# VH-VL binders against q0aze0, part 36

Target 1, 268 residues: q0aze0
Amino acid sequence: MKIILVNNRFKENTEKKAQEIAGQLSALNVEVIIDNGLDEPYAGTVDFIMVLGGDGTMLRAARRYGQRAIPVLGVNMGTVGFLSNIEINELAEYLPLILREEYSLEARMMLEVAVFQQQSLLTRVFCLNELLLRSNSPRMLSFALEISGQKLEPYRGDGLIVSTTTGSTAYSLSAGGPIADPQLDAFIVTPVASHIINKRPLVVSPEREISLHLLEEREAIIGIDGQIKMDFGAENRVLIKRAPHPLLMVNLKAKPFFTSIDRSLQRQ

## First folded at step 18 (VH-VL)

Design II2
Fold by OpenDDE, look of step 18:
Structure II2 (fold): chain C 268 residues (1-268), chain A 122 residues (1-122), chain B 113 residues (1-113)
Amino acid sequence: as target 1 above (268 residues)
Amino acid sequence: QVQLVQSGAEVKKPGASVKVSCKGSGYTFTGYYMYWVRQAPGQGLEWIGVINPDSGGTKYNQKFKDRATMTVDKSISTAYMELSRLRSDDTAVYYCARGREYETYLGYFDLWGQGTLVTVSS
Amino acid sequence: DIVMTQSPDSLAVSLGERATINCKSSQSVLYEYDNKNYLTWYQQKPGQPPKLLIYWASYRESGVPDRFSGSGSGTDFTLTISSLQAEDVAVYHCQQYYSTPLTFGQGTKLEIK
């Protein structure tokens, strides 16, 4: 068995824990690769990905490895979030199940985000939570939204979020989007401070495509999962689709989403 | 060994074009953005543009948008930068550089070529 | 465009003493969503390309000695060499990657006094 340990290079405790766990796994004849995000993603075949940290680390791991259809386990290290399944102090207990592959998988839809410079593809990213388009100034943006070729009325406001159902409890929620069952596949399109006060969020089929472009010569920003930043101008366009592959999240421990949502949100 | 190797020095006349090559080795060439930066003698660094070696997508400094052309040949892990309508003030060392942040073209550079001196003189 | 201005243009420091180089951006390079400063420092020796020293304003690149440190946020940044060594003689450059065009400071030449 070969396992990738994903940790956060900016959090020393996760690095130390990764080394410790690597030693334990090696003692059990498991091959281990540690990925702190600085080096090239491991290109070889692996059987399991263990993410040490919080939701941010999981998001990075998802962007980095999610397209490879590898089971991904979130191991929480003292943070509040929605993407970890077990706590670090529980790892020893569940390690035998991991090694015997006695766990269930939950498929989570990811976004495929393509950013174009005119007709040229600049960036393509698969992400678990959301894409954010927002103004780079105190002024409102004017931008066009198209869904499966249907051109909506121009949006005017601070920005727009296109989120997965997984991402519904992230920035989309703060912007007034609905909480979605993570077992559903759908886009959630949430306006950010629209000039239309009661502009409703849209729940869109994962079979559709969403496109965005500015209607003015102004600078905007694209954010992905709150971690990736790109500038965005009139010469750019964004195309958002369902990713070809979902993230395969490992479920070792029952974690009731709806019964725990209030507690989790209260802590944020 | 991870490295970028550039083509040799060039001497050109005003109005001519120059094409500099940059070959990557020791890493996945298509996995990192490639940047071009130049440095005039005794001056600071100036960004020319960026290319996605996988898709061929490019973004240029507006200053060079009409004169610079970046391309890649993935089969040989080589990036190219062509600058046309050369002027004397184009005299500089031209560098290719690899971006650390592969998820966005907004990046900093962790690997540099050795540089290519381009001299433009009548 | 974001203009990067370094100070001083040149600096002479005695061996073993602290060297301080400043870099100012014409606008903030702090991204509020990830709370990161999109600022990097390079070291360039004569006849060589720049070498990455600091990224995200305060993180040292692997292999960079502990005597190098980056600090600051928003528009004001500082590169500090706590105890200058002979091999530290070079030109130092700051660069922002908050938005295109990517821009550099004019460079600071550091010499031994």
Scores: ipSAE 0.891, ipTM 0.939, lowest interface PAE 0.5, mean pLDDT 94
Fold by OpenDDE, fold request of step 21:
Structure II2 (fold): chain C 268 residues (1-268), chain A 122 residues (1-122), chain B 113 residues (1-113)
Amino acid sequence: as target 1 above (268 residues)
Amino acid sequence: QVQLVQSGAEVKKPGASVKVSCKGSGYTFTGYYMYWVRQAPGQGLEWIGVINPDSGGTKYNQKFKDRATMTVDKSISTAYMELSRLRSDDTAVYYCARGREYETYLGYFDLWGQGTLVTVSS
Amino acid sequence: DIVMTQSPDSLAVSLGERATINCKSSQSVLYEYDNKNYLTWYQQKPGQPPKLLIYWASYRESGVPDRFSGSGSGTDFTLTISSLQAEDVAVYHCQQYYSTPLTFGQGTKLEIK
């Protein structure tokens, strides 16, 4: 068996833990690769991915490996989040199940985000949570939203979020988007401070495509999963689709989503 | 070994074009953005543009938009930068550089070519 | 365009002494959503390409000696060499990657006094 341990190089505790776990796994004749985000993603075949840390680390792992149909387990290391399945102190208990591949999988839809410079594809990424288009100034943006060829009325506001159902509990939630069951596949299109009062978010079929472009000569920002940043101007276009492959999240332990979100909301 | 190797020095006349090559090795060539940066003698660094080696997508500094053309040949892990309508003030060392942040073209550079001196003189 | 301005243009520091180079951006290069400063420092020796020293304003590249450190946030950044060594003689460049065009400072030439 070959396992990738994904951690965050900027969090020393996760690095130490990754080394420790790697040693333990090696002692069990498991081949281990540690990915702290410094190097390019491992290109070889692997059987399992363990993400050590919080939601942010999971998002990065999803972007790096999510398209490869590899089981991904979130192992929480003392953070509050929605994407981890077990706690780090539970890993020893569940390790035999992991090694025997005795676990269930939950498919989570990812976004395919393509950013074009004129007619050239400049960036393509797969992400688990969301794309954010936002003004780079205090002024509102004017931009066009198109869904499956349907051109909506020009949008004016601070920005727009296109998220997965998984991402519904991330920035979309803060912007007033609905909480979505992660077992559903859908786009959630959430306005960010629209000039139209009470502009409602849209729940869109995963079979549709979403296009964005500015209607003015201004600079905006594209954010992906709150971790990747790109500038966005009049010469740019964004195309958002369902990723061709979902992230396969490992379920070793029951983690009720709705009770978790309820607790999270009470903390806000 | 991870490295970028550029083509040799060029001497050109005003109005001519120059094409500099940059070959990557030791890493996944298509996995990292390639940048072009130049440095005039005794001056600072100037960004020319960025290319996605996988898609061929490009973004140029507006200053060079009409004169610079970036391309890639993925089969040989080589990036090219062509600058046309050369002027004397285009005399500089031209560098290719790999972006550390492979998920976005907004990046910093962790690997540099050795540089290519382009001299433009009558 | 974001203009990067370094200060001083040149400085001479004695061996073993602290060297400080400043870099100022015309607008903030702090991204509020990831709370990172899109600022990097390079070292360039004569006849060589730049070498990455610091990224995200304060993180040291692997292999870079501990005497090098980056600090600052928003628009004001500082590269510090705690104890100058002979091999540290070089031109130092700051660069922002917050938005295109990517821009550099004019460079700071560091010499031994």
Scores: ipSAE 0.893, ipTM 0.940, lowest interface PAE 0.5, mean pLDDT 94
Fold by ESMFold2, fold request of step 21:
Structure II2 (fold): chain C 268 residues (1-268), chain A 122 residues (1-122), chain B 113 residues (1-113)
Amino acid sequence: as target 1 above (268 residues)
Amino acid sequence: QVQLVQSGAEVKKPGASVKVSCKGSGYTFTGYYMYWVRQAPGQGLEWIGVINPDSGGTKYNQKFKDRATMTVDKSISTAYMELSRLRSDDTAVYYCARGREYETYLGYFDLWGQGTLVTVSS
Amino acid sequence: DIVMTQSPDSLAVSLGERATINCKSSQSVLYEYDNKNYLTWYQQKPGQPPKLLIYWASYRESGVPDRFSGSGSGTDFTLTISSLQAEDVAVYHCQQYYSTPLTFGQGTKLEIK
């Protein structure tokens, strides 16, 4: 069996722990690849991905590996969030189940984000939580939202969030969007400080295609999962679709979503 | 060996064009943004633009948008930058560079070509 | 455009002593959502391309000696060489990658006094 250990090279405790766990797995005849985020994602065949850290490290792992249909386990190392399944001190308990592939999988929808310069594709990225469009100046944005070719009335405000259901507990929530059951597939479109009184969050079918462009010259930013940043201006358009493959999250320990919402949000 | 290897030095007259090549080896060429940067003699570094080698999509520094053309031939892992209507103040070393941050073109460069001296003189 | 201004333009420092190079951006290069400063330092020796030293303002590239460190946030950044060595004679550049166009400081030439 070949396992990728994903850690964050900027967090010393995860680097040391990843080496320790790699040694333990190697002693069990498991081939281990450590991915600290520095190099290109491992391209070879892999059976399992173990993410050591909090939601931020999981977001990076999802963008790197989420389209490859590989089981991904979140292992919490002290930052409680929504994307870990077990604690680091429980790993030894669950390791036999991992090796025997005795676990369930939960599919989590991802976004495919394409940013165009004029008519040419400049960037394509995947996203687990949300795309943020926001102003990069003191002035508000005027922008157009299209959903499957249907042009909505123009938006005016600080920006817009297009989120997955997994991302409903992230920035979308702070901007007034609903908490969504992560087992649902949907887009959640949440305005950020809209000056249009009737612009409410929208819940949109995952089969829709969402596009955004500015209606006047302004400096804006596209943010992905709070971690990836891009310029956005009048010459740009962004297209958002459901990604071809969901993230396959491993369930080893039952974590009831609805009864744990308050506790999880207190640390986020 | 992970490297970027550029074409040789060029001497051009004002009004001509130059096309510099940059071959990437030892890494997934289409997986990283490719940048072009120049350095005039005794001067600082100046960003020309960025190309997505997979899609061919480009973003140019406005200063060069009318004269620079970046392309790739991904079948041979090679990027090109052509600068037209050359002037004497285009005399510089032209570098290609790879961005570390492969998810965005807002990045910094962990791999540089050796540089191509382009001299524009009458 | 974000203008990057380095100071000093040149400096001479005795072997084993501390060298300090400053870089100031015309606007903040701190992105509040990831809490990272989009600033990088390069070393460039004569006849060579730039070499990456420091990224995200404070993270040292692999293989760069521990005597190099970066600090600062927002608009004000510092590259420090704690104990200057002969091989550190070079031009040092800062670069922002907060927005396009990507821009560099004018460079700081470091020499042995």
Scores: ipSAE 0.789, ipTM 0.900, lowest interface PAE 1.1, mean pLDDT 91

Design II2
Fold by OpenDDE, fold request of step 21:
Order: sequence, then C-alpha cells, then structure tokens
Structure II2 (fold): chain C 268 residues (1-268), chain A 122 residues (1-122), chain B 113 residues (1-113)
Amino acid sequence: as target 1 above (268 residues)
Amino acid sequence: QVQLVQSGAEVKKPGASVKVSCKGSGYTFTGYYMYWVRQAPGQGLEWIGVINPDSGGTKYNQKFKDRATMTVDKSISTAYMELSRLRSDDTAVYYCARGREYETYLGYFDLWGQGTLVTVSS
Amino acid sequence: DIVMTQSPDSLAVSLGERATINCKSSQSVLYEYDNKNYLTWYQQKPGQPPKLLIYWASYRESGVPDRFSGSGSGTDFTLTISSLQAEDVAVYHCQQYYSTPLTFGQGTKLEIK
C-alpha cells in the first residue's frame, strides 16, 4: 500500500505530525509520500490520500489530486471545518480499517474552471468549493453570465460566486447563498452585492456549463477556493463545468452534515 | 538536478529577429508556468510574458504583445521566446524562469535560467 | 500597471550591521480573499540570475539564512538583513505578482561600507 500524507507547509504542527505518521505507517510496511505543497504533486500511483489539517488543506489536496480517483481522508487537527472526517487522535483507532480498505466513499462534485486568454487556454483548475469573480476596485462590475448557451441579462454588482454543493457552506454562505446537501450535484450561483434588489441565487444542473466574461474594459479578479488568484480582463473568458471526476471522500466516522451546519450557525 | 539551460549569446542587427531557447530538466516541464524576463545593462527586471507549457496558453506584457512570441516543445521540455523587429533598446540579458505557483499564472520565480545576452547593434 | 518603487537605489552598510530596503507599490498587493500579499524579493549577484529570497511578503525560501526577513502589507514592504555578511553584497529586487503585467522595482544595490 502507498499513501500520500498532505499537510500545510506553513503549519509546523502538521509537518511534525506528518513525519510521525509516516514513521508509523512505514513500520507497518506502508510506503509514504509527504506532500506539504512545496513541490509539484506526486505523479506516481497511490492507494490513499490522508489530509492532515483543516478545510484549507483539504481544498488544496483536492485541487492537487482530485482529478485522480483516489480515496481522500480528512484528518482534523483542532480546527473547525466541514471537510474532515476524523480527528488526529482517532487516527490510530481507524488505521486498521484504512489499511484493509474497509470504509465508505462519498463522491463530491468538483468544478472544472478554465480561463481563456482570447481563444487560448491559459489555465485549468479543478476545485472543490467555489470560484469568486470580484471587482478589483470599489466600482461595480458589469459582466455577462451565460448558462448552457442562454445569455442572461447583463449582470451588475461587486461580484459573483459559482460554487459546488460542498462549497455552499463556504464563501457562498456568507454572500447569502443557500445551504445545499453535499450529496447533491449542482452549481450554486450566488450574487455578491448586486445592484438588483433581491437578486437571488441560482441552483443549476451539473449538466450545464457556465460562462463568464466582462462587459467593460477594466480589470477584475478571479479567486478559487480562497487560495488561488488570477486577474481577469475583457480579453478573458471563464468556462465552468462539472469536473469529470468527483472527489472521493473517505467516510470512516458518521458526521451528520445538517447537525454540523446547524451547530456552526448557532455559534455565529 | 532541477535546472533551466538557455541558448547562447546572440548578436543581431536592428530589424532582425532572435529566438532564445530554454530547456527544463529535473522536474515535470508541463507542471509549471514558464516566464520570460529581461534585464537591460545596469537596469531592473522587466516581465515579457508567461506560457502554460501544457496547454500552450500565453499572456504577454502589452509592451511586447506584437513583437514577442512564446512557444513550447513539450517533447523536449523546451520553451522558446522569439522577439522580432529588434532595436537597440532590446539589448539585454533574457531569462527564462519557472513559476512556483503552478495553479495560476500570477507567480513568482523559484528557478532561473543562466540568461542569454542579446545584443542589438548596427 | 502597478509601479514598484524601491528605496534607496543604493545602500552601503558595515559588516554585522542591519540593512533595510524598502519597496512601495502604487496599488495594494494584498488580496483580501486569501489575505496574502503578492510580493516577493530576489537577490542578484553580479553575472548571475536573480535568486528567490522571500515570497508572500514574509516567507523565506528554503536555504535562505535567518538573517533575511520580509515584512509589510498592502503597499509598503521591507526587506531586512539583521546582520550583514560579506556574501550579501548584491542587487535586491522586489516584485509584485498581484496582477499582470508582473512588475519589479528598479533594484537596490547593497554594498559593504
């Protein structure tokens, strides 16, 4: 068996824990690769991915490895989030199940985000939560939203979020988007400070495609999962689709989504 | 060893074109954005453009958009930068550089070629 | 375009003393969405390409001595060498990668006094 341990290079505690776990796994004749995000993703074949940290680390792991059909386990290290399944102190208990591959998988839809410079593909990213289009100035943006070839009326506002159902509890929630069951596949299109009173979020079929481009000669910003940034101008186009492969999240421990989100909301 | 190796020095006349090559080794060539930066003698650094070695997608500094052409040959892990209609103020050391952030073309550079001196003189 | 301005253009510092180089951007290079400053520092010695020192304004590249540190946020940034060593003689460059075109400061030449 070969396992990738994903941690955050900026978190010393996760680095230390990754080394410890690597030692433990090696003692059990498991081959281990540690990925702290410093280098390129490991290109070799692996059987399992263990993410040590919080939601941010999971999002990064998803972007790095989500296009591969590999089970991904979130191991929380004392943070509050929705993407971890077990706690670090529970790992020893569940390790035998992991090694025997006795666990359930939950498929989570990811976004495929393609950014074009004119007709040239400049970048393509798979992400678990969302894409954020936002103005780079206090000035309101004007942009075109197209869904499966249907051109909507010109959009005016501070920005727009296109999120997965997994991402519904992330920035989309703060912007007034609906809470979605992660077991559903759908796009959630949430306006950010639209000039239109009562502009409502859209729930869009995963079979559709979403296109964005600016209707003005000014610069905007594209953000992905709160970790990736790109500038965005009139010569650019964004195409958002359902990723061809979902993220396979490991479910070792029951973690009811609606109970968790209800608790989280009460704490705010 | 992870490195970028560039082609040798060039001497050109005004109006001519120059094509500089940059070969990557020791890493996945298509996994990192490649940037071109130049430095005139005694001057600061100037960004020319960026290319996605996997898709071939490019973004240029507007200053060079009509004169610079970036390409890649993935089969030999080599990037190329061609600059046409050369003039005296194009005299500079030209660098290829690898971007650290593979997920976006907005990057900083963790690996540099040794540089290629291009001299433009009548 | 975001204009990067370094100060001073040249600096002479005695061995063992603190060296401070400033870099100002014409626009903020702080992205609120990820709370990161898109600012990097390079060291360039004569006849060599630039070498990465600091990224995200304050993180040291692997292998960079602890005496180097980056600080600042928004539009004002500082590279500090706590105790200047002989091998630190070089030109230092700041660069923003907040938006294209990517832009650099004019460079600061650091010499031993």
Scores: ipSAE 0.895, ipTM 0.942, lowest interface PAE 0.5, mean pLDDT 94
Fold by ESMFold2, fold request of step 21:
Structure II2 (fold): chain C 268 residues (1-268), chain A 122 residues (1-122), chain B 113 residues (1-113)
Amino acid sequence: as target 1 above (268 residues)
Amino acid sequence: QVQLVQSGAEVKKPGASVKVSCKGSGYTFTGYYMYWVRQAPGQGLEWIGVINPDSGGTKYNQKFKDRATMTVDKSISTAYMELSRLRSDDTAVYYCARGREYETYLGYFDLWGQGTLVTVSS
Amino acid sequence: DIVMTQSPDSLAVSLGERATINCKSSQSVLYEYDNKNYLTWYQQKPGQPPKLLIYWASYRESGVPDRFSGSGSGTDFTLTISSLQAEDVAVYHCQQYYSTPLTFGQGTKLEIK
């Protein structure tokens, strides 16, 4: 069995723990690849991904590996968020189940985001939580939203969030979007500081295609999962679709979403 | 083994064009943004633009937009930058560089080519 | 465009002493959502391409001696060499990658006094 251990190189305790766990797994004849975020994603075949850290580390793992249909386990090493399943101190208890592949999987929708300069593709990325469009100046934006070719009335404000249901508890929530059951597949479209009162958050079918472009020249930013940044200007367009594959999250320990929601939000 | 190797020095007259090549090896060529940067003698560094080697999509510094053309040939892992209507102040060392951050073109460069001196004189 | 201004333009420092190089951006290069400063330092020796030293303002690249450090946030940044060595004679450049066009400081030439 071959496992990728994903950690965050900017948190020293995760590096030390990752080395320790890799040693333990090697003693059980498990081949281990450590991905601390510095090198390019491991390209070879693997059976399982173990993420050591919080939601931010899981977001990077999802972008790197989520389209490969590999089981991904979140192992918490700090404040519990929404994307970890077990605690680091529980790993020894659950390791036999992992090795025997005795666990269930939860599918989590991802976004496919394509940013164009004129007609050419500059960037294609996948994301687990959200795309943020926001102003990069004190001036508000004027921008167009299209949903499957249906042109909505222009938006004015600081920006817009397009999130998955998993991302409903991230920036979308802070902007006034609903908390959504992560077992649903949907887009949640949440305006940021809109000057237009009738621009309420929208819940949109995952079969829709969403596009955004600016209606006047302004400096804007596209953010992905709060971790990837791009310029966005009048010459750009972004297209958003459901990604071809969901993230396959491992469930070893029961973590009921609805009964734990307040604690998870306080820790996020 | 991971490296960028550029074409050799060139001497051009004003009004001509120059095309510099940059061959990447030892890494997934289409997985990282490729950048072009120049340095006039005794001067600082100046960004020319960036290309996505997978899609061919480009973004240029506006200063060079009407004279610079970036392309790639994926089959030989080679990027090209052509600068047209050369002037004497285009005399510089031209570098290709790879960005460490592969998910965005807003990046910093962990791998540089050796540089190509382009001299523009009558 | 974000203008990057380095100071001083040149600097002479005795072996074993501290060297400091400043870089100021015309706009903040701090991205609040990841809390990172999109600023990098390069070292460039004569006849060579630049070499990456520091990224995200304060993180040392692998293989860079620990006498090199970066600090600062927002618009004001400093590269420090805690104990200058002979091989540190070079031109040092800062670069922002917060927005395009990507821009560099004009460079600071560091020499042994």
Scores: ipSAE 0.778, ipTM 0.896, lowest interface PAE 1.1, mean pLDDT 91
Fold by ESMFold2, fold request of step 21:
Structure II2 (fold): chain C 268 residues (1-268), chain A 122 residues (1-122), chain B 113 residues (1-113)
Amino acid sequence: as target 1 above (268 residues)
Amino acid sequence: QVQLVQSGAEVKKPGASVKVSCKGSGYTFTGYYMYWVRQAPGQGLEWIGVINPDSGGTKYNQKFKDRATMTVDKSISTAYMELSRLRSDDTAVYYCARGREYETYLGYFDLWGQGTLVTVSS
Amino acid sequence: DIVMTQSPDSLAVSLGERATINCKSSQSVLYEYDNKNYLTWYQQKPGQPPKLLIYWASYRESGVPDRFSGSGSGTDFTLTISSLQAEDVAVYHCQQYYSTPLTFGQGTKLEIK
């Protein structure tokens, strides 16, 4: 069995802990690849991905590996969020189940985001939580939203969030979007500080294609999962669709979403 | 060994064009943005543009938008930058560079080519 | 465009002493959503391409000696060499990557006094 350990190189003890776990797995004849975020994603075939850290580390793992249909386990090393399943001190207890593949999987929709410079593709990236379009100046944006070729009336405000249901508890929530059951597939489109009163959050079929472009010269940004930043101007267009594959999250320990909402949100 | 190897020095007349090549090896060429940067003698560094080697998509510094053309040949892991209508103030060392951040073109450079001196004189 | 201004343009520092180079951006390069400063430092020795030293303002690249450190936030940044060595004679550049065009400071030439 071959496993990727994903860690966050910017936290002081995570490298040491990842090496300890890799040693334990190697003693059980498991081949281990450590991905600390410095290099391109490991290109070879693997059976399982173990994420050591919080939601931020899971977001990076999802962008790097989520399209490969490989089981991904979140292992908490501090702050419990929405995407970890077990605690680091429970890993030894659950390791036999992992090796025997005695666990269930929960599918989480991802976004595929394509940013164009005029007519050419500049960036294609996957996203677990949300895409943010936001002004990069004190001035409001005027921008167009199209859903499967249907042009909505222009938006004016600070920006827009296009979120998955998993991302509904992230920035979308702060901007006034609904909490969504992460087992649903949908886009959640949430305006940010809209100047137009009747622009409400939209819940949109995952079969739709969403596009955004500016209606006037302004400096804006595109943010992906709060971690990837791009410029966005009048020469750009972004296209958003459901990614080909969902993230396959491993369930070893029951983590009821609805009974834990308040606790999880208070920790963010 | 991960490296970027550039074409040799060139001497050109004003009004001509120059095409500099940059071959990447030891890494997945299409997995990283490629950048072009120049440095006039005794001067600072100036960004020319960036290319996504997988899609061919480009973004240029406005200063060079109408004169610079960046391309790639994926089959030989080679990027090119062509600068047309050369002027004497285009005399510089031209570098290719790889971005550390592979998910975005807003990045910093962990790998640089050796540089190509282009001299423009009558 | 974000203008990057370094100071001083040149300095001479005695072997073993502290060297300090400043870089100021015309706009903040701090991205509030990831709380990171989009600033990097390069070292460039004569006849060589630049070499990465510091990224995200304060993170040292692998293989860079511990005597190099970066600090600052927003618009004001500092590269510090705590104990100057002979091999540190070079030109140092800061670069922002908060927005395109990507821009560099004019460079600071460091010499042994």
Scores: ipSAE 0.788, ipTM 0.900, lowest interface PAE 1.1, mean pLDDT 91

